Miniprotein binders against b1l550. Designs and how they scored, part 117

Target 1, 279 residues: b1l550
Amino acid sequence: MRLPEELLERARDIHSEAPSHRIKLDRVGSFGLKVPVEFKGFLLLAEADVWVSLPEGRRGVDLSRQVEAIYELSNPPKDPFSLCREAAISLLEKLNYADSSGVSIRFDAPLQDGESLKYYGVEISSIASDEIINKIRVEILGMTACPCTAELIRAYKSSEIAATHTQRSLGILEVSTKAEHPDPDKLASIIERAMSSPLRTYTKRPDEGGLVIRSLSNARLAEDVVREMIHLFLEEFGHLPEDTHILAAVRSMESVHMHDIYAERSFSLDEIRKEISSH
Below, E stands for the ipSAE of ESMFold2; O stands for the ipSAE of OpenDDE; V2 stands for 0.75 times the mean of E and O plus 0.25 times the DockQ between their complexes.

## First folded at step 13 (miniprotein)

Design h30 (at its last look DockQ between E and O 0.96; V2 from the best seeds 0.00; counts 0 for: pae E 1.6 > 1.5)
Fold by ESMFold2-Fast, scan of step 13:
Structure h30 (fold): chain B 279 residues (1-279), chain A 83 residues (1-83)
Amino acid sequence: as target 1 above (279 residues)
Amino acid sequence: SWKKVRIEFTFDPEKREEVLEFLKRLARELREKYGLTTLVYTENGKIRIFVKGDPEAVDKFIEEVLKELEKLGIEYTVRVEEL
């Protein structure tokens, strides 16, 4: 059913009215939109959030203009980096009252794993204010093995490989920068290399045994994994602007506990270099 | 009423980063002075400035940006598009 257009003349323009309280809102928008994206040769259905700032004197945002901005730029599908950036700029241009805008796009990124595929989570954002800030978050599962229990088992009974508990651990790298988004495949690779071993989608028994032995021989605390991720990040991306901000984190789903272990460090490139050079 | 303008600058690639930082600082200064919304970014090797707000303030912003840029003595081309 479509109501008569004549009603628009009588209807108040609610969004343009003064609010009950003169408070600026930082992010107001359409969240959970589905948009197609092209990523490294794959056509994927991604989830997008779009938002703008809302000034203290305006009651509401034009949500239809936000959807229009994403719609115009997503057909034909393009890479999510360009889509985030172009949509953030478009939102700032289309919505007169906004002094900032942003777009986030989330999807599972496919990663070749022999003849099969595995995946990692990715969230790409662009925020437009006086300049563009690009943000990327990569999450991938790996395996960790406990070095403490391994040492106890070695003391209890000598063997070439000490038994210990293993578990799935989620590695997280988040980067905010004025430069281009880092390549998410490289971020995923950093996380996997910092783990006791990576996970596979498909293994045969000999390959599965090899991954377990690798994990046991490379036992690491969550704290070890975070430090290694930071070290590997600096080797790959240490050339980014000094005000680039990074979050490195690991959440270990401990197989011997009903709770998880979590370790993180956030830092700017300027901060971490000063910390490392002071030793 | 609002006025919206996109300004696109083409510079010698050797000077582009220096000019980009200059324009970012200048745009931040002028947006505060005139109560404007501005965005400085790069696209296809060019520097773009988007500015919006009161028409007279937007016009003054453009005039001051071009005036200050001329003081640098750097060769450039400029395209101004009203949206």
Scores: ipSAE 0.666, ipTM 0.898, lowest interface PAE 1.4, mean pLDDT 88
Fold by OpenDDE base, look of step 14:
Structure h30 (fold): chain B 279 residues (1-279), chain A 83 residues (1-83)
Amino acid sequence: as target 1 above (279 residues)
Amino acid sequence: SWKKVRIEFTFDPEKREEVLEFLKRLARELREKYGLTTLVYTENGKIRIFVKGDPEAVDKFIEEVLKELEKLGIEYTVRVEEL
């Protein structure tokens, strides 16, 4: 049932009214929308959040306009980077009262693994205020082998390849920059290379054995993984603006403990360069 | 009353980054001065400024931006679109 449009002439515009308390809100919007995106030849259903600021003198936002803005840009499906950026700009243009806007898009990104697929998690964001800030978060699983246990076993039983416990570890890189979004595949690659070994979706027995041997030969602490991620990031993305902010982290799901090990470092490119140059 | 304007600039690619930083700073100063919402960004190799607010303030903003750009002595093309 659709109500008569004539009722709109009689009804108060609740959203445009003055609020009981004159307080500005930073983000008001719709969270958990589903939007199609095209990524590396795949058509994916992504989750999206859209929001704008709300001034102190306005009771509510026009939520329908926000939703329309992103869906207009989602047909036909496009890459999620352009969608985020364009939608953020569109929101700022369409919502007169907003002085800032933002969009976040989340999905599992396909990654080729031989004839099969593996994946990493990605969240792409753009925030428009006086300028555009682009943010990307990549999460991918790898494998770590513990060097401490390996050393103990080596000392106890002389072996060329010391046994040790191995576990899945989640690596995280988050980048916020005024430049374009960094390539998520490159970020995922950095994380995988920083671990003892990558994970594989499909392995034959000889390949599996080789993967484990590689991990044992490249045993790393969670702390080692984070430091290696930072090192590799600087090599690949050192050209980004100096005010670019990075979070590098790892969560190791330790196989000998009931709890996880976590390590992180947050930094700007300027900050980390000064730190390294001081040694 | 609201006025929304998109300004699009085309510069020599070699000067684009310099001009972009200049316009970002200038726009920030002017938005504070006139109480405007502004966005400076690049799209398809062009520099864009979105500005919205009081019509008179928007007009003053545009005038001052163009005036200051002329002082730089850099050749450019400009398109102004009211939204």
Scores: ipSAE 0.718, ipTM 0.906, lowest interface PAE 0.7, mean pLDDT 93
Fold by ESMFold2, look of step 14:
Structure h30 (fold): chain B 279 residues (1-279), chain A 83 residues (1-83)
Amino acid sequence: as target 1 above (279 residues)
Amino acid sequence: SWKKVRIEFTFDPEKREEVLEFLKRLARELREKYGLTTLVYTENGKIRIFVKGDPEAVDKFIEEVLKELEKLGIEYTVRVEEL
């Protein structure tokens, strides 16, 4: 059923009224929108959040206009980074009262894994105000092998026995920058290379054995993984603006414990360079 | 009672980063002076400024941006689009 357009002339415009309490809001929007994106030749289902700021003198946001802004740009499907940035700019242009806008897009990115695919988590955002701030978070599982148990077993048995416990570990890199979003594949690669071994979609017995042996030769504490992620990140992305902010973290689901191990470090490029140069 | 304008500048690539930072600083100063909302960004190798607010304030913003940019003596082209 479609109501008559003439009602718009008689009804109060609730959104444009002043609110009872004149308080500015930072983010007012629509969260959990389903949008298609095209990434590395794949058509993926993504989840998007869109928002704008709301000044103290305006009661409500034109929510349908917000949703319209991103949907206009998502058909036909396009690169998620372009969609994210363009939608953030469009929101600020379309909603006169807003002094800032933002878009986030979440999807599972495909990654080649032998003759199969595996996936890693990506969340990107663009915030438009006086300039654009881009953020990307990448999460990927890898395998870690405990060096402490490996050393104990080596000391107990002759060098012909190499063993330790292995587990899945979730690696996290989050980057906030004025530059374009870093390549998510490179961030995922940094995380995987920092682990003891990558995880596979499936393996046959010889490959499975090789995977475990590789992990033993690269035994690492969660702390080691975080430090290695930072080292590799600086090699690849040290050129980003000095005020770029990074979070590097690992959550390890330690197979011999009832609980997880967690390690993290947040830093700006400026901070970490000073820290390294002092040693 | 709103005016919305997109200004697009093309500079030599060698000068782009220097000018981008200049325009960001200038836009921050002028938006506070005139009570405007501004966004400075790059797109397809060009620098864009989006500005919105009171029509007279927007016109003054554009005028002052172009005036200050001319003082730099850097070659550029400009397009102005009212939205």
Scores: ipSAE 0.645, ipTM 0.899, lowest interface PAE 1.6, mean pLDDT 91
ESMFold2 (binder alone), look of step 14: mean pLDDT 86; pTM 0.841

Design h32
Fold by ESMFold2-Fast, scan of step 13:
Structure h32 (fold): chain B 279 residues (1-279), chain A 83 residues (1-83)
Amino acid sequence: as target 1 above (279 residues)
Amino acid sequence: SWKKVRIEFTFDPEKREEVLKFLKELARELREKYGLTVLVYTENGKIRIFVKGDPEAVDKFIEEVLKELEKLGIEYTVRVEEL
């Protein structure tokens, strides 16, 4: 059932009214929208948030125009990077009062893993104000093995193979840049290569044994993994603008403890290069 | 009472980074001067400026951008679209 449009002539325009308090809001919008995207040959159902700034003299935003902006650009489904960027620009164009806009899109990215699939988490955003800032966060699980316990076991009784506890660790790379979004597959690859070993969806027993032995022979602290991620990131993405900001982090779900271990480092490309070159 | 305009510039690729930096700084100054919303970005090898606000202020912004670009002596193509 639809109410008569004639009622619009008599109804107050609530959103255009003065607010109770003259306070600017940074982000007002529609959160948790379901949007189809095309990612590297896959059609995925992603989750999107869209927002704009709201000036101090205006009570509310036109939410229907926000939803319209992203859905117009999502049919047919396109890559989430183009969708994110184009929707942010469209929001700024469509909503006259906004001096900034933004879009975030999150999904699980499939990775071919032999004859099976595994997944890593991706969240991308584009924020439009005086220029466009692109942000991407990639999270993927890997395996770490404790070098401290390995050394103690070696010292206790000479053994042929290092023995130590292993655990799942979550690796995180987040990049904020005025350039295009980095390729998330490359970010995921950096994280996995920094770990003691990657995780697999399926492997047969001989291959599983080999992976475990490899992990034990490549024992790494969470701190080691973060440093290696930064090193590998600079090799692959050192060409990005100097004001690019990066977060590298690892959360290790320690198999011998009731708590996790966490290590992180935030930096700009300019900052980290000066730090490395001064040593 | 709002005017919205997209301006698209095509420059020699070798000059694009230099011009982009110049236009970003100029847009920053003019945004403050005229109280406009101005977005500068690149797309398909071209430099784009989106500007919105008071019609008179938008017109002055466009005029001043083109005037300052002429001082650089760099060849370009410009397309102006009102939304």
Scores: ipSAE 0.579, ipTM 0.872, lowest interface PAE 1.9, mean pLDDT 88

Design h33
Fold by ESMFold2-Fast, scan of step 13:
Structure h33 (fold): chain B 279 residues (1-279), chain A 83 residues (1-83)
Amino acid sequence: as target 1 above (279 residues)
Amino acid sequence: SWKKVRIEFTFDPEKEREVLRFLKELARELREKYGLTVLVYTENGKIRIFVKGDPEAVDKFIEEVLKELEKLGIEYTVRVEEL
């Protein structure tokens, strides 16, 4: 059903009217859009949010123009980094009243794992205001093994490899930078290398035994994992601008408790270098 | 009414970082002075500036950017497009 266009002659332009309260809004937009993206040879269906700032004197945003902007740029599907950046710029250019714009794109990134696939979570953003700020968050599960219990079991038994509890741990790296988005595969690799061992989608029993033995031989506290993630991050991405902001975190789903253990550190590259050099 | 302009600068690649830093600082100052929305970014080895707002303010912004840039004595090419 379509209403007659002559009704537009009578209808008020609600969006252009003054609001009830003269308050600026930071983000107004279309959230939860489905867009196809091409990521490292895979065609994926991603979820996108698009937004702009709204000045205190304007009642509403042109939501249809926001949707048009991202869909025009998503056909044919392109890499999510270019889509994110280009759409943010396009929104700022197309919506006259906006003094900032942003785009966020979320998807599960496939990672080849022998004859199977595993995956990790990716969320990227580009925010355009005075300059472009790019943000990326990578989350991937790994395994941790408790060194405290391992030490107690070693003392109890005459054993070279002590038994201890193991659990799934979620590693998180989030980077906000004025440079290009860091490669998410490299961020995922950093997280997995900091863990006691990576997880796999499919293992045969001999391979599974090997992963368990490696995990037990590389027992790490959540605190150890966060410190190692930061160390590995600085080795790989220490060249980023000094005002780059990083969050490194681990949530360990403790197998011996009904609660989780969490460790995190947020920092700028400038802050962490000064801290490390003072020791 | 709004005036929207995209400015694209091409510099010697070895000067790009220095010029980008200069233009970002200048754009921040002029944004405040003229009450404009100004975005500075890089694309395919070029420096881009998008500016929008009051037409007279936009024109003054562009004139001042080009004038200050000439003082650096660095060779460049520029393309100005009104959107």
Scores: ipSAE 0.615, ipTM 0.880, lowest interface PAE 1.7, mean pLDDT 88

Design h34
Fold by ESMFold2-Fast, scan of step 13:
Structure h34 (fold): chain B 279 residues (1-279), chain A 83 residues (1-83)
Amino acid sequence: as target 1 above (279 residues)
Amino acid sequence: SWKKVRIEFTFDPEKRREVLYFLKELARELREKYGLTVLVYTENGKIRIFVKGDPEAVDKFIEEVLKELEKLGIEYTVRVEEL
């Protein structure tokens, strides 16, 4: 059933009314929108959140205008970086009362892996207020091998390649910057190179053996992986503005425990450079 | 009533970074002075300022931005668009 459109002109404008309590809200918006994006030649179904700030004197936001803004910009599908940035700016421009706006887009990114594809998680955001802050979070699985158990086995029976337990570890890099979003493929590459070995979608037996040997020959603690990710990040992205903030983290799904091991470090580029230089 | 304006500046590439820093600081000061929403960003090698709020405050903001830029003695082109 569709109500007569003329009723819209006679109804109260609820959203523009004063609220029951004069309290500012930081983020009000449409969350969980399905939106198509174009990423490196792939058409992907992404999930988007859009929001604006709401002043203390206004009861509600124009949710339909938020959805309009992102859908208008997503047809035809475009790259998620441009979509995030343009939609955030559009929201701030279209919604008079808002003093900030934001857009987040999440998807699984394909990565070429031999003759197959593997996938890693990407979340891209743009927040517009006094300037644009771009954020990207990349998560990808890799393999780690325990150096402590390797050392014990080496001591027990000398071997060129020590036996040890291996497990899947989730590597995380999050970057918040006033510059353009870093390339997520490069962030994923940094994470994989910091691990004992990357994971594959599928392997044939000789390739699987090689992957295991690589992992065992490159045993790393979660703490080692985080430090290596930071080192590699600085080599690739040290040119970003000094106030760029980074989170580097690893969650290791320990094969010998009922629980996971977690290590992380948050830092700004100016902070980490001073720290490294003082050593 | 609301007034919404986008100001677009084109500067020589060699001076763009210095001018961007200057405009960000100026916009920050004037945003606080006039109680306006002001967004400074770059796009396609140009510097953009989006400003919205009370019409009189927006007009004064634009006046002061242009006045301060003239003091720098740097060549630029400017386009002011009301949204």
Scores: ipSAE 0.533, ipTM 0.854, lowest interface PAE 2.2, mean pLDDT 87

Design h35
Fold by ESMFold2-Fast, scan of step 13:
Structure h35 (fold): chain B 279 residues (1-279), chain A 83 residues (1-83)
Amino acid sequence: as target 1 above (279 residues)
Amino acid sequence: SWKKVRIEFTFDPEKRWEVLRFLKELARELREKYGLTVLVYTENGKIRIFVKGDPEAVDKFIEEVLKELEKLGIEYTVRVEEL
């Protein structure tokens, strides 16, 4: 059903009216929008949030203009990093009253895994205010094996095979920078290399046995994984601006406990280099 | 009542980061002075400034940015586009 357009001339412009209380809102927008994106040869369904700041003297945001902005830029589907950045700039340009704008886009990224694919989580954002700040968060599962139990079992029986509990661990790298978004495949690779072993979508028994042996021979605490992730990150992305901020974290879903183990470190590139150099 | 302007600067690549730092600080001061929304960013090796707000304030902002930039004595090209 479509109402007569002439009603627009008679209706109040609610969004431009004064609000009940003169309070600025930091983020007002359309959340959970489904948008197509092109990522490394794949057409993926992503989910997007778009927002702008709302000044104290304005009652509401024109939400339809936000949706129009991102959909205009998403057809045909494009790279999600460019879409994120361009949409944030477009929102700030199109919505006169906004002092800042932002866009986040999240999707499951395919990663080649033998003859199949596996997937890892990606969330990117771009926030436009006085500068553009780009943020990316990558999450991927890997395997960890407990070195404490391994050492205890070795001591008990002097066994030739290290026996210990193994579990899935979620590795997390989050990067906030004024430079372009880092390549998420490289972030995922860093996480997997820091683990006792990566996980597979599909394995046959001989390959599965090899993966388990690799994990047992490379036992790591959650704390070890976080330190290794930081080390590998600095090797790959140490060239980013010194004010780049990183979060490295691991959540280990301990097979011998009813609870998880968590380790994290937040730092800027400037901060971590000074800490490492002090030794 | 709103004026929106995109300013694009092209500088010698060796001077780009020095100029970017200068322009970011200048834009921060003038944004506060005139009550404007100002975004400074880089795109394809160029420096862009987007400014919006009251027309008189926008015009004064642009005038002051160009005057201060000229004092640096660095060669540049500029393109000003009203949106």
Scores: ipSAE 0.566, ipTM 0.860, lowest interface PAE 1.9, mean pLDDT 88

Design h36 (at its last look DockQ between E and O 0.97; V2 from the best seeds 0.00; counts 0 for: pae E 1.8 > 1.5)
Fold by ESMFold2-Fast, scan of step 13:
Structure h36 (fold): chain B 279 residues (1-279), chain A 83 residues (1-83)
Amino acid sequence: as target 1 above (279 residues)
Amino acid sequence: SWKKVRIEFTFDPEKREEVYEFLKRLARELREKYGLTVLVYTENGKIRIFVKGDPEAVDKFIEEVLKELEKLGIEYTVRVEEL
């Protein structure tokens, strides 16, 4: 139902009023918007959050203008990185009172897996303030195998490939940079290569046996996986600006425990290079 | 009472990074001085500055940015667009 436009003449402009408390808010916006995006030849349904800063003297933001901004830019569907960046800039330009703006876009990214596809999680952001900061988070499952139990079983049975427990592990790479977003497929590849083995959408018995043997022969602690992810990241993305910040983490869903094992490291490129070069 | 301006600079590619860092520092200083919202970014090989706020403050910002750039003695083209 559409109410008469004449009512706008009598209604107060609530958003422009002084708030009950003179407190600046960092992020106010529309969250959970569904937007179509084009990613590497696929049309995907993504979920977007858009926001702006709100000064201490203003009661509310123009939410409809936020939605308009991203929807105008998402039709026709485009590359989610360009959409994210362009929408953040557009929000800062359209909303006079805002001194910063941001956009996050989340989707499940397809990755070719033999003759099928598998999926990994992607969240990208662009934040516009005095400059543009781009952030990307990639999460993908892989397999880890415990080297501690492997060593104990090897001692017990004297075999070259010891039995050990295996489990799903979630690998996480998050990058915040003033440069363009890193390619998420490359981040996903780094995570998978750091694991004992990748996971597959489906396997036939010979392929499944191969994955298990690969995992057992490449047993890794969560700590090992994080270190390998960092090493591989530096090989692929060491060219990014020195103030680029990275989070590398793994959460191992231990098959022999009621709890998970977690390992992480946050660092800037400048910081990690100094650390590595000192050893 | 808001003035919004997009300034686009084209520089010799060899000097773009140096000028970009200079403009970011200058814009940060002038933003604080004039109480403006200023965004500096690159796009398609060009340096862009978006500035908004009080019209008189915006005009002073633009004047000082161009004045400081002239002191560098580097060739550039500039396009100023009011939004």
Scores: ipSAE 0.641, ipTM 0.888, lowest interface PAE 1.6, mean pLDDT 88
Fold by ESMFold2, look of step 14:
Structure h36 (fold): chain B 279 residues (1-279), chain A 83 residues (1-83)
Amino acid sequence: as target 1 above (279 residues)
Amino acid sequence: SWKKVRIEFTFDPEKREEVYEFLKRLARELREKYGLTVLVYTENGKIRIFVKGDPEAVDKFIEEVLKELEKLGIEYTVRVEEL
């Protein structure tokens, strides 16, 4: 059933009214939209959030316009970075009362793993106000091996047992910059290289043995994984604008504990360079 | 009661970064002066400014941006498009 169009002249336009409490809102939008994207030859179904700012004198947002803006741009499917940026600009253009807009797009990125695939998590955003700020967060699992337990076991039997506990650890890099989004594959690679060993979708026994030996040979504290991620990030992305903000973190699902360990550092490129040069 | 304009500038690539930073600073000053919403960004190697607000304020913004840019003596082309 479609209601008569004539009702528009009889009904209040609730959205254009002034609210009872004149308070500006920073983000008002539609969250959890499903949009198709094309990423590295894959057609993926991504999840998107769209929003705009809402001034204190306007009661509601034109939500259907927000949804239309991103879906118009997603057909035919295109790369998620272009979609994100273009939609953010379009929202600011379409919604007159807004002084800022934003779009986030989330998907699992396929990654080659021998003759199989594995994945890592990606969330990108573009926020348009007086300029565009681009943000990317990547998350990928790796393997860590505890160096403390390895040393205790070595000392116990004079190296008769080469062993320690190993576990999955989730590595996180989040970058906020005025430049274009960093390549997510490069961010994922930085995280994996900082770990004791990468994870595989499957292994045959000789390869599995090699993976475990690698992890034992590269035992690292969660804290040092974070430090290595920062070091590798600076080598590859130190050219980004000085006010670029980074978060590097590891959540380690310690196999000998009932709980996880977490380590995190956030910084700007200005800040970390001064910190390093003071040592 | 809104006017929406996209201004697109083309500069020599060597001057683009310098001019971009100049236009960002100028746009920030003028958006406060005239009570406008202004976005400065790049697209396909060109510098774009999106501005919206009161029609008279938008016109003054455009005039002042072009006036200040001319003082730099840098060669450019410009396209102004109402949205």
Scores: ipSAE 0.596, ipTM 0.882, lowest interface PAE 1.8, mean pLDDT 90
Fold by OpenDDE base, look of step 14:
Structure h36 (fold): chain B 279 residues (1-279), chain A 83 residues (1-83)
Amino acid sequence: as target 1 above (279 residues)
Amino acid sequence: SWKKVRIEFTFDPEKREEVYEFLKRLARELREKYGLTVLVYTENGKIRIFVKGDPEAVDKFIEEVLKELEKLGIEYTVRVEEL
């Protein structure tokens, strides 16, 4: 049932009223929207969050207008980077009372693995205020082998390749920059190269054996992985603005413990360069 | 009352970065001065400024931006669009 349109003339606009408490809100919006995106030739259904600021003198945000803004830009489907950026700008333009806006898009990104596919998690964000800040978070699983256990076993039983426990580890790179979003495939590659070995969706027996041997030959602590991620990141993305902020982290799902090992470093490019130059 | 304006600038690629930094600083100062919302960004090799707020304040903002750009002596094309 549709209500009579004449009621709109008599009804109060609740959103435009003054609130009982005059307090500014930083983010008001719709979370968990589903939007189509095109990524590397795949059409994917992504999850999206959209929001704007709300001034102290306005009771509520026009949520329907926010939702409309992102869906207008989602048809036809486009790359998630452009969608994120354009939607953030559009929100700021459409919502008169907002002094800032933001969009976040999340999905599993396909990654070619021989004749099969593996994946990494990605979250792409853009925030519009005085400038546009772009944020990207990449998460991908790899394998680590423990060097400490390997050394103990080597000392006990002399072998060329010492046995050790191996486990899945989640590597994380988060980048916030005023530049364009960095390439998520490159970020995923950095994480994989920082691990003892990558994971494979499909392995033949000889390949599986080789993967394990490689891992054993490249045993790394969680701390080693994070440091290697940072090193590789600086080599690939050292050209980004100096105020670019990075989070590098790993969560190792240890196979000999009931708990995980976690390591991280947060830094700006200018900060880390000063640190390295001081040694 | 609200006025919304998009300003698009086209500069020589060699001077674009310099002008972009200048405009960001200028826009910040004028935003604070006039109580406006101002977004400065690049798109397709062009510099864009989105400004919204009180109509008179927006007009003053545009006038001052253009005046200061003229002082730099850099050649540019400008498109102003009211939204």
Scores: ipSAE 0.708, ipTM 0.905, lowest interface PAE 0.7, mean pLDDT 93
ESMFold2 (binder alone), look of step 14: mean pLDDT 85; pTM 0.840

